VHH binders against Pentatricopeptide repeat-containing protein At3g56030, mitochondrial. Designs and how they scored, part 20

Target 1, 310 residues: Pentatricopeptide repeat-containing protein At3g56030, mitochondrial, of Arabidopsis thaliana (Mouse-ear cress) (q9ly43)
Amino acid sequence: STVNPNPTASPGRRTCVEFDNLIFKAGSSGDFEAVRRLLNSRVVNACFNTTATFKFLTNTDSYSSSLEDLRRILPQTDAGYTRKHSYETLIARLCKLGRIDDALVLINDMAIGEFGLSTCVFHPILNTLTKKNRIEEAWRVVELMRSHAIPVDVTSYNYFLTSHCYDGDVAEASRVLRKMEEEEEGVMSPDTRTYDALVLGACKSGRVEAAMAILRRMEEEGLSVLYATHAHVIGEMVESGYYALSVEFVMAYAGKDKRLDEENLGSLASKLIKRKRFKEAKMVLKEMSVRGLRMGDALREFHEKNVLQS
Short names: E, the ipSAE of ESMFold2; O, the ipSAE of OpenDDE; V2, 0.75 times the mean of E and O plus 0.25 times the DockQ between their complexes.

## First folded at step 7 (VHH; framework vhh_7ocj_1)

Design w1 (from v2 with L106I; at its last look DockQ between E and O 0.48; V2 from the best seeds 0.00; counts 0 for: pae O 5.3 > 2)
Fold by OpenDDE, look of step 7:
Structure w1 (fold): chain B 310 residues (1-310), chain A 122 residues (1-122)
Amino acid sequence: as target 1 above (310 residues)
Amino acid sequence: QVQLVESGGGLVQAGGSLRLSCAASGFTFSYYAMGWYRQAPGKQRELVAAITSGGSTRYGDFVKGRFTISRGNAKNTVYLQMNSLSVEDTAVYYCAASPEEWLKYIGGFDYWGQGTQVTVSS
């Protein structure tokens, strides 16, 4: 049953998907006036742009001409939210295509046109650059933000932090944390993503106990924990041969979120089986069964063969 | 390369005093928290004392005011003054270092010395 992603769409109103398809057709055919009209119309109909809105823009021979046409029509979109949102969406698309320089050109267009340049407009650029380990360029973008009197937020710093932590570069991660603390515009507070990065860093450096300590701190501070954060810990425990500890870990956190439990216990069971740690795997699967947690097909088969028949 | 070199350990009689030193190199000392750990035979490594770059200190519960950690930034050295030593203080003492910002969140030290033996005789 294809879960209709937008169940609240009133009968007769075009869905976001429909708008995206229309824009795709228009953009692909070179009808950018139609693209402009559709961008305006979708907002009026409370349908926001999606990651698919500018999917017609690809790294093909028509890329340059299409981008030029987009740069021409975007200023002609309705002022305010529509225009700003369109620029943001296109910038994100360009980043996905690896066209960072072109994204920066659009930033300049927004600046010159005064089209509502904000911090969030830079997030896709920073994210892409840091993921590609283009750290110096990312810092130049931060300077660009400052030059436009745009504040640098915790999300922006988290991109840097995550990159360094992923690489196990604790020194650089610490520098980023220091910069966060020294930020002139207000008190920057670490968020869930900040701690996720730190947990990742701890795991990558083989400091599983430290990772667990950070999780405890998050709980104490009332911060939500990402599924990915648990995954980092589980992965590192298994990789490092802490099988009993991994079982203890997932059991300790079980019972609060069924989906999280399914993810954590299922992932752990799979990893244990792969490592031929069958005793521990059976323990986890038994617990999943007792809790009524959904198992993937492979785990279900293993459970039936090795747990239920024993 | 990060180096931590301990000195000052040795044999001392119960009730005596020792001063341990740790010379640090290979990193910006002023940005790091420093610490002393000890490990006795058959026991787990435990925190003796820690000091932040700003001079804030923490001590293990067993210290009870007998030990004092200090740092000399000009010499990139951390010190542990140990007074009123007992046989139970016999252990290998390790110098440790960590970026302070990292320590704030992670709680553990990243760099370790080779250790210096402290033996307290009855």
Scores: ipSAE 0.023, ipTM 0.364, lowest interface PAE 5.3, mean pLDDT 89
Fold by ESMFold2, look of step 7:
Structure w1 (fold): chain B 310 residues (1-310), chain A 122 residues (1-122)
Amino acid sequence: as target 1 above (310 residues)
Amino acid sequence: QVQLVESGGGLVQAGGSLRLSCAASGFTFSYYAMGWYRQAPGKQRELVAAITSGGSTRYGDFVKGRFTISRGNAKNTVYLQMNSLSVEDTAVYYCAASPEEWLKYIGGFDYWGQGTQVTVSS
């Protein structure tokens, strides 16, 4: 991947990291009036909340007084983007802590206060529930969205798709796809994550040809493939005995992200060695060496003995 | 594991009829689109008929009203009734299946049977 450097702060102007650090200190010391002021002022300075903004809120065995204080001060933040994004960020933090019931309390707070519920506040809740295989609860959250006239978007459906496809549950994945097609706003446009979920589902059901067909369609449509999706395809190719094809696949997609190339080629080489496919494994290891990719200890030993020593 | 097993092929006189069946297992049949394809020696595999989960059908142009695809969802079976057979219908006939909602992403049928031979004698 490529990452644009975060803009360096001009002298005297706070950065997003500096705002997060100030909020951490204020929240940790119980100064929630300072937290409120910092949440307002960071938006004025074009510094938006991050995954670190509420890191002072931690998971405890008992009720956390920090959440109670946050629930009191968030309604007092500036209306509009500032307050909405503060709720979104806090809900995401609670989901990261596994505190789904508390996240739902904040949904109700926003509804009662008429603070402008949107689809985005539900995303981390749906993501967490689907990843933990709490599908029935996730659908009840969708019912809650509908009760507030909140549209279910492609991102929301993708959480369900990814979960069902990871489990290889083609029937449930198909039901989700049907729901996506039946949305009142017309045909919901599939995105990169929709395709990635379906490639994963094809792999988990042992169908290399279907996975490859979906990947080709993604490329034809100009969509990029997630590297984790490549790993599932590689694994299925080896499990299904497509050894030569697996080598061709990793070579065709290598060169965009050195770290992930190290993971994919290394994983393939290890799988080939385990299956006694030494000819193919040596080809992969030679390519890793040529490209300057790092090898794990076992691969390095094999490479030194079988490629460099010969 | 998904499994498609064709039956009902064999030798038939020109002008005769034959009924092919395809028993499906390993998936929820009502979510799948089903189809029949054929391949004559030295030719490309071509669509004979397809049927959606809801019962909508499509036929290859060469069928000309002679064949009928149907499905028995309670029996997990798709059928091909072939009437007015000619020597040109001699081919291996394959059952095909894909989850209906996946078709546009895959661009075709994902699962295939082993095929059943249909031979039409003059």
Scores: ipSAE 0.312, ipTM 0.662, lowest interface PAE 3.2, mean pLDDT 85
ESMFold2 (binder alone), look of step 7: mean pLDDT 85; pTM 0.861

Design w2 (from v2 with S53E; at its last look DockQ between E and O 0.48; V2 from the best seeds 0.00; counts 0 for: pae O 8.7 > 2)
Fold by OpenDDE, look of step 7:
Structure w2 (fold): chain B 310 residues (1-310), chain A 122 residues (1-122)
Amino acid sequence: as target 1 above (310 residues)
Amino acid sequence: QVQLVESGGGLVQAGGSLRLSCAASGFTFSYYAMGWYRQAPGKQRELVAAITEGGSTRYGDFVKGRFTISRGNAKNTVYLQMNSLSVEDTAVYYCAASPEEWLKYLGGFDYWGQGTQVTVSS
């Protein structure tokens, strides 16, 4: 009777998801002392907060009371990273809920408590305001940052830039770029996101050639290009009827990153098919096949029917 | 409304000179970089010269010191002095404008004139 020793499952390190679920239960039940303990425990266990950590906080009747309780317990969390990270996470949650004023209240709490205010703490607020085209309010937040001697970084400016570029407002985008250059006496340099925004702006304004020029500059400067950046260009080319150019574009950038190639060529093929540009679509799909790139089901079917049977 | 109006083009003999002018209106001239492009029949548009608000200049490779771009801020005008012209310089010349900050990143211009024909005869 060989007693198979049941391997004592080592109490498995709780996952971030498990912590989030526990915090959700505690927060939903009004047990904020448990929330505090769990916030401390998860960091000790190398499980960082996620966008789901404060998911129990919603725009419901319990919102105000819950926020008050959170404001009470957060200062009681472990000093340093745990506390700071908890505030940052909650601020982000509030921004997602559209509670910008409450987020600013937490900023004030952090300031008073000296809980480690930094530039990144303001990013969710700036991002939310600029996405909502509340530009003046966003600038007031920038002034608030300055009042606390917090530097305004490239990311902060990129939010403004992206907003204006999305709207195709080149004049305002230029103004933001000027501010970036003036305020930091040359210390502030555009990053990949800056250029992404500019490419977006160029595309939105129907300036495909300008978008291409920006991409070339990025390459010259050794900056990595986001997948989204290519997507902007491909989208605009197709929308503007530059079908041949779009094929040339994806071919020119192909061969460096298989995943990017799958995304770019696949996306382009799909867009071309939708536009009934079958000749160009077949060219792209043929290239995908030659390169051994993965095709979605719809593209595969199209390829089989229209390219392989021909 | 933004307007760029070119003048000074025409027919000239090889070895001759022309001075192009571009009058700008509808925007704050002092904040804009100005440029000249040209397009010959069957060829792509190419940069001839550009000048920033600060007076920094850039020239196309074919210019080889023959052309000079300048700006008159008081008159909102940009000039292109072209010397030692050759038949290869025959093209439509376009005035262009862009915010300097934008030009720095895009390498292109936002506004364009209608163009002026320059013809160089042998």
Scores: ipSAE 0.007, ipTM 0.290, lowest interface PAE 8.7, mean pLDDT 88
Fold by ESMFold2, look of step 7:
Structure w2 (fold): chain B 310 residues (1-310), chain A 122 residues (1-122)
Amino acid sequence: as target 1 above (310 residues)
Amino acid sequence: QVQLVESGGGLVQAGGSLRLSCAASGFTFSYYAMGWYRQAPGKQRELVAAITEGGSTRYGDFVKGRFTISRGNAKNTVYLQMNSLSVEDTAVYYCAASPEEWLKYLGGFDYWGQGTQVTVSS
């Protein structure tokens, strides 16, 4: 029998979802030889690991020795991409579960086995530690990366920057920026997420003028500004009472991306209504209507009662 | 939050001296670059002097050795000693501050005082 290519779950070939389900069943029943075979087989079928691949590993007592069994079989998967990606996926799962020490054990397994340890394997570890405000541990992980001659990249530093900027800790954010600048030139380049963290930091300190200066610098550098970055600024303007400026800001950035415009103008209108700034809200809603932007149900109802009837 | 309060301005005769000070609060002073700017009526704001967290200084070309910027980190204060004043030095003088490592992303100083008037009579 011939196997059809499987872009739409055609008969005779497994999909990535089917491989994940089979691995879930095998891992849950303790059949780790089947898990090993399925990890190999899925790659042959162009079905790579997903965030669901190790979903059977949980923090309940029913998971008892599953990690130790995974540690035994992963070195026995097909060499190269298959084995490397299986380790990466498992490490990310352990970080999702908050099991950082176990993730670090897997790092050591990869180092000893020479299975292609790289910077991206450390990203979920750094992200989890910085989000939990375990900053000293996160810096120790950076030292571990250096001990394996693994470069610290901009994504790694951005986790620290975002954490410090969210806390409004300008001094610590500045020290992270210093460390980024000390890295080899040409390897480390501030990216969209770097600027997003700095805009967040400026907004958390109530400095809307600084946030706007950083946004202008992002555009001068040719970086795309994320919705989240605009949302930081819009939120700070409204919280600080700069209502007319907030309207001017969203209008200045409108016209580049209809989806972004819908979210920015819609969010601003909702915030202005909440603060009973109905004159400014009507201006924003009128502009949304003129531009053909979609409104949510509550916002549309306000528009119909207060703009179209007026 | 962050506050910069200038003092020491006033009326002085040409050839005279003034010492400006700027009291800073609401941030860790030793991590900030500090500066003095001035703006005469109808003119653009221009750099007078700047000092890094490490104490390196920079001066506007018109200063020509007449002014000295310094910082007292223990007192959270930056100073501008102005000697040999002339009528062209008449302006409002502003204190400015930014975290040093943020300057490249900000494109300049971010925090500003309200200014202090310096008037030089012939």
Scores: ipSAE 0.276, ipTM 0.640, lowest interface PAE 3.7, mean pLDDT 86
ESMFold2 (binder alone), look of step 7: mean pLDDT 83; pTM 0.845

Design w3 (from v2 with K104R; at its last look DockQ between E and O 0.03; V2 from the best seeds 0.00; counts 0 for: pae O 14.7 > 2, placed apart)
Fold by ESMFold2, look of step 7:
Structure w3 (fold): chain B 310 residues (1-310), chain A 122 residues (1-122)
Amino acid sequence: as target 1 above (310 residues)
Amino acid sequence: QVQLVESGGGLVQAGGSLRLSCAASGFTFSYYAMGWYRQAPGKQRELVAAITSGGSTRYGDFVKGRFTISRGNAKNTVYLQMNSLSVEDTAVYYCAASPEEWLRYLGGFDYWGQGTQVTVSS
């Protein structure tokens, strides 16, 4: 929670948390004119909307009319950044609540009011739909974007790629890559998230050597290899039963960053122990010890009992 | 799951011709780029030919117009027609494959066959 326990103790200009708390109180009590005023005044105070701004909007019957009240007052907020950002924040909140149809109603409200409809308001909608494997609906949202002359960007395509790659669906991921290459205006440059999705897809398809090749390619392109990408690859190898190869993978990337090595080798050792792969786990722990890498308490205890005593 | 099975290798006289085939399974063939590589004893593996899903081809410099790569998408098969063979073409020939749209990210082919021996006698 971000609730401020003493809202009257602010000695000067209100904080962003204070504005969010005030909006929560006003919205919860049905005072939407106060919500409107607070949305305006927070921007004047250099306090922008957060993920907490519309948290009073929920799926309960007690607040069933809150969206309609918000639809009434948002056009009445200060024009420009204030109103645009209020819509963007509310759309993201509705997506978190699973209320995609309501988010699309707000898209239409923005279009009719000419409030600056752009690609970024569609991102939470596409993200939510693709995460829930509602791919056909997500493509219909892309068609809606096009009907408003809104360009589809790399971020939008990456939501589709990640979903297909998570499912190990190489054919569908390849079709999305083709669409990205064919985009209008020529260039759509892959980014770190594009590569991350493809590493995931390679792992899910049992192609760990391909995943390593893609990681190498990321480095050649000057893209940072994400810690989360390494952790995901390790986890998927163990889940898929590639125990010996998981050790080889981690060792191939060891030696460049001590903190990364500690996390990767430690995580792998823990996963191998959980799967009762004690031979492989002992090899990893021995290597951690040789390299001077720190172990968590459970790993250190296992290492002392099973590696140093044997 | 992906399988590449080469065939058509063997002994052939210098100046002769040979046609290699590679049967592919475990993937949607029409989405894949295909290639042939060769490795002589004690030498590095080298590109012989590659073909995209759309039929665009590339050849190693040593081929000099003597070899032709082609693909039969209906048969899930890639072919290498080798003409005007010389003793220097003696090698194990390997079939290779990768999803075409992934090549940019892979930096090369990621699936390989077991190879087929081609021996050219004088």
Scores: ipSAE 0.271, ipTM 0.656, lowest interface PAE 3.8, mean pLDDT 85
Fold by OpenDDE, look of step 7:
Structure w3 (fold): chain B 310 residues (1-310), chain A 122 residues (1-122)
Amino acid sequence: as target 1 above (310 residues)
Amino acid sequence: QVQLVESGGGLVQAGGSLRLSCAASGFTFSYYAMGWYRQAPGKQRELVAAITSGGSTRYGDFVKGRFTISRGNAKNTVYLQMNSLSVEDTAVYYCAASPEEWLRYLGGFDYWGQGTQVTVSS
């Protein structure tokens, strides 16, 4: 979660970026006491950790030593949010580095220390494992969660669902959905990401009509639609040669969100050009121009050459 | 006015071949997905083949490589080459056009021809 720097930083207060830089310097120099102090200080100053907070930790010769030092100082951070947040941030960093086993070690540290282990702490691990198609290991992590009496949430299941849908494995996706429904702690309801995964699965299986039906269902249910969800549909339409339909699709959804329009129309135009569908591409670019939408450099050049000079 | 006019149907012996044609008018052909459906007596209308504006094709499960759908944009015509015909292929074949909305592919095209009878004799 890219914590947006708090815009309300009063003149003279250190920003999240500044704290990250300071922590980087301290960590890189091996001054972990300074790291500890800075982790405490930043929270007091309403500067949350970012994905860059532990960027000094890399897959280098100093990795093991640095991790050991971090494991030593994190328990010494301020109790409550500061400590928990630091562990979460570090776990996320370890996952990014592909150090899943070490992330699990930190989970154990948190469990033993009672440092506020929660569902969200496991999300980076599950996400990383499922993205790497390490599905069995991911399920072991789910069991680990349960062993600590930590509930498995929709987000956790969505990681599995997305992975299977991406692979076009409808059977396994269905199994995951069933598990979601069978959860004992209540009726788990699909969220936007759940539907996104299903749309993706439909697209990957060449069922663009099903994808669109799911999208409509989302709208009917009042769920927000992710940019990625549109991208899946647009991609599948173009791949399947539904050029006119793709144009209609992006036009139908245009006008509600400028950023979405830029992304959808821009992406479609690019894809159409790549497939030498110039007539349709020009239509899309004209619409972008009329709407004042930002174009990438390549699209702008194409527009100038083929639309404005014609 | 949108018009779809089928031709090429008739009587053929089992194992024989037919080529159906559908002439389209009243819309920009190159922007439409085209399809062939069939309806046998007492049965529901079913998809035989579909072709996108880009030339991607889909076929019903019963086709099993026997039929080929193609389009001639210059002539605003869609074709269905049917080979190895069987008695079970006897039906009225309908040309269909989907303007810009693929979802209509599932439940019904906006535009339909009047149909052409195909009869396969034993």
Scores: ipSAE 0.000, ipTM 0.222, lowest interface PAE 14.7, mean pLDDT 88
ESMFold2 (binder alone), look of step 7: mean pLDDT 85; pTM 0.866

Design w4 (from v2 with T28D; at its last look DockQ between E and O 0.44; V2 from the best seeds 0.00; counts 0 for: pae O 5.6 > 2)
Fold by ESMFold2, look of step 7:
Structure w4 (fold): chain B 310 residues (1-310), chain A 122 residues (1-122)
Amino acid sequence: as target 1 above (310 residues)
Amino acid sequence: QVQLVESGGGLVQAGGSLRLSCAASGFDFSYYAMGWYRQAPGKQRELVAAITSGGSTRYGDFVKGRFTISRGNAKNTVYLQMNSLSVEDTAVYYCAASPEEWLKYLGGFDYWGQGTQVTVSS
């Protein structure tokens, strides 16, 4: 867990934020023995690494001397959770910096050292490659996972699926779905991210009715619909000229989260105004006013001039 | 861009045969499942037959071996051979298509043709 460091520290001992700050200072000054000691010590204090732990590493070039020092000291950290989590955290940091080849070097280091590879170290690598449209490299990473007997999971396939669906590539998305269904060690259950990707794909191909059918299937499966998924549908409805349906959609989902309602109705109103659909936009703005929803300045001015005053 | 164009409908005597065709365009036929549905006036659309890209078939219960669905992948065409027709088979017949792996997420076919009328006289 990198997001919930020790929430209650004993009086007189370091907190998780203090450990990250100390590691930042030590790493920035080149004191990697201190980094090693702090990585061990924080676990004794029930503190876990965070996204801040390796933020002293800022170089986006494929190589830096700081990485070589980290490669030297990480095997020397305490065995078990401490060492595994340090590798996981560093790999994620390298992926954030775009240093995929270096992340793969660490995968190899973990394999040679037998430090306990798992699916989680591959996720940031696959995510980065698929987002950068380096799909063939991403599949080679999947083959690398298989070569280490690491099972490919739903999350891994979802990265491919989202990338293909973003491009509107129904054929490639279908191939990914087939691979998911054929997974040898067990039947994969599609999850919220799987459905989100398919809704996105239907929207990118101009298929509003298909997107709505997939949303219904999500709810039948007991999966909650993501905010981003609603945004895909709203955007596609407007782009496809389904203005009345777009108003019906946001009204049907309004009332559960006031902040979300403000974003959905506000965004729809703005899109309708841009496309000169003033009658529909006025309906949305009247509903926002009735519900007490906040409007941005441009929407407020339009509302005051066109709905309330003139 | 997806288009499904049915042909081969018309008037036929009870006990007779008819072959429907559906020309498909605008998609990679090899990744799509195809089907035939029918709808009589005022009634709900019902499955007649479906065929996967690999050739696996399914039929509505009322078919009872009388109809055969097939596909010509090289011609992007799906066929319905209808034998031993009766007055109850009178309906508009629709060609349908969906990406095969998406079917369970869609709950059915999402592309439809305009339909072709089949009328069986007594």
Scores: ipSAE 0.421, ipTM 0.739, lowest interface PAE 2.4, mean pLDDT 86
Fold by OpenDDE, look of step 7:
Parts: structure tokens; sequence; C-alpha cells
Structure w4 (fold): chain B 310 residues (1-310), chain A 122 residues (1-122)
């Protein structure tokens, strides 16, 4: 994903990418004092950490020593945002590496140091654990949050919900929804991701009509719909042999967002072609053409051969 | 294993009454919404009545006050009292169950009984 360089970088200021590269060099060479200075400097220059900031930390022989050095220098970073943001970034990196225990160690460091623990600090951990279907461990993390008087937000619950819905575990998904409703610290309202998970669950259980009903509800409630949410529905329709319905579906939602239309119609056309549903595929491609939607190379070739020459 | 077992169906004359029962097992009944659906030959399955764990009810448009859904939590049973039956009410009646929270979002039931035949003669 080519991170579009922030166009507003004034001539002469280091970019986030440049800082990441510098930190990479410093970290790789074992110069953690330089890492500390760079972490401070980048924030002063309005360059936030990225997912690449700690890319020098890998599952290699130097991992343990590097982590120890990071744990040593992070408390020495500028207090406030710089320090907190650095911990958050590193925790996310550790999660990506599958080092959940080490991430929890950093949580403890933050707690002891009072470095600004918040709900968002736990999101990468919860996300990773739930994706790995380590559900019990994820709930222990929730308890840890509570023990530190950190509120559990809708995003945190959505991780659980998504995991259960993906597995088609309706009972457990319902339990999560109930917990959301019973949350003591306030009225927790489902968000777009909550509904996405539910749509996914509906699709995985072969309930396409239910999925569509949820989408309608989202619209009624004024919630934005994720591209992934449409993808779930389209995928399930095609898989279940609802070809005409899938065409109707993408047509019904077309015209509001060009990018979404390109994604939905393009994806559907591809899936239909793969299933040798050429009549329906041609219909979709014709519509794409009429709307001036961008086609991938394969679809363009198919369109030229089967639609334009006919 | 979730089980829904319907009973009470049969033959009745127009204007008559039937009471259907559905015995539920294999789940915590207190957290589930219960419902009755029917399917006539050549027609789509349609909602007859639904009841939440809290006792809130919903009815199909054709019911027009003739039917009453109720639940007996102590027996894990849901009931459908049908009065003033007509020939048009002839169908297979299905008991359905769903976690209430799930039903709230998806609008459909997850578990179904085998159905019981209701025949109304003229």
Amino acid sequence: as target 1 above (310 residues)
Amino acid sequence: QVQLVESGGGLVQAGGSLRLSCAASGFDFSYYAMGWYRQAPGKQRELVAAITSGGSTRYGDFVKGRFTISRGNAKNTVYLQMNSLSVEDTAVYYCAASPEEWLKYLGGFDYWGQGTQVTVSS
C-alpha cells in the first residue's frame, strides 16, 4: 500500500518515511540512543510513527537484546504524546510479530511508569488474539484492562464478535452483543464494524436475506458501510448460486460511490466469469462500461471479446 | 443439541380453535426469542407470531387478533393459541428459536422445529 506522501511536507523537513529509515538504521546497528533521539525529533517535526517505525525489530537472534534496549530507552523519550505513541507503536509491532507476551510486558511498563495507558493500547493485542482464535486469552486481556480501570470500548468487543461470526458461532456472537448492551460504563452502541461482523455471520450461515436486511438497517441508521461488508454479501450470493440476485444487489447500490461500484461490480463480474455465468457477467460489465467504471485487465479483455464484438 | 418439538396440530373445522405447543431443549430458553411460522403448499414461509424473552410480541398481518403467542418459561415451551380459523390458515406450522440479541440484528430465527400440520376444513 503506497502510503501517499503527505503533500504538505514543506521543502526541507524530513518525512515520516525518512525518519523510519533513520530509526531502522539506528536500531539495526544497535544505536538505541539514536533511536531515542529520532523518536523525539520526529514528533517535534510533526511526523508520527508508522507501522514501519520499529521494523528493525524482527524474530531473529537480536530480538531479545533489542527489545531490552527499547524498554530501556522508551521511558527516556519525551513525556506525553511522544512516549505514549512510541509504546503504542512498539506494542503494535510486537503483536505483528506474534509476541503477545512481550506486548503485555510493555503494558506493564506503561502502567508502572504511568505513561498513559488507554483502551487503544490494547486493541492490537485483542485483535491479534481473537484473529488467532485465542479467545480465552483475549478475555483475560479484557480483565487486565478493567483491573487498570480502562474502559472496554465497542472496538474491543467487535474483535470478539468478528471472530465468532467468522466461525459461524451465533451463540457466542449473541453473548458478546449482550455484554455490549450490559456494559456498565455507559450505553455502548454498535458501529459500522459491529454490523460488518453481523453481516459476515449471516453470510457464513447462509442467511443472505438476513445480511441484506442488516445492510438496509445500516442505511436507515445512517451508518457508513464498509467495502468489505458488500464483499461478504456478493461472495455469499455467488457461492450460493444467487446469480441474478447478486446482479440486482450491486445494481441497487450502484451510483453512490464510484470506487465502491468499481469494487463491487468488478468483483462480481470476476466471480460470475469464474462460475461460467457469462450472461450475468456481460450484464455487469456492460453496466460498468456505461458508468465509465474502471475494469481490471482480465475483465477488460473479457468485455472486449464477449461484449463489444457481439 | 437444540430441539424444538411441535404439537397440537390437526384437523379443525372453520371457525374452530387450535392450540399449538413447542417444547424447547438444548439451550437457555430464558435468553431466546421464540416464534411460529407457517408454510402453505406453493407459498413462502411466513411469520405468524414471535415473542421475546421479555414477553414482547409481534404478529403477521393476517393474524388480525385471532392468534396469541405465549411462553411458559418454567416448561421451556412456547404456545400459539389460534382462534377463528379459516381454510386459508391451512399450513405446516413451524416453531422457531433464536438468541434474542441475534434476532434483534438479523431479524431471523436460527433454530426450527420439524413442523406440525394444521388443516382447516370448510
Scores: ipSAE 0.020, ipTM 0.336, lowest interface PAE 5.6, mean pLDDT 89
ESMFold2 (binder alone), look of step 7: mean pLDDT 85; pTM 0.862

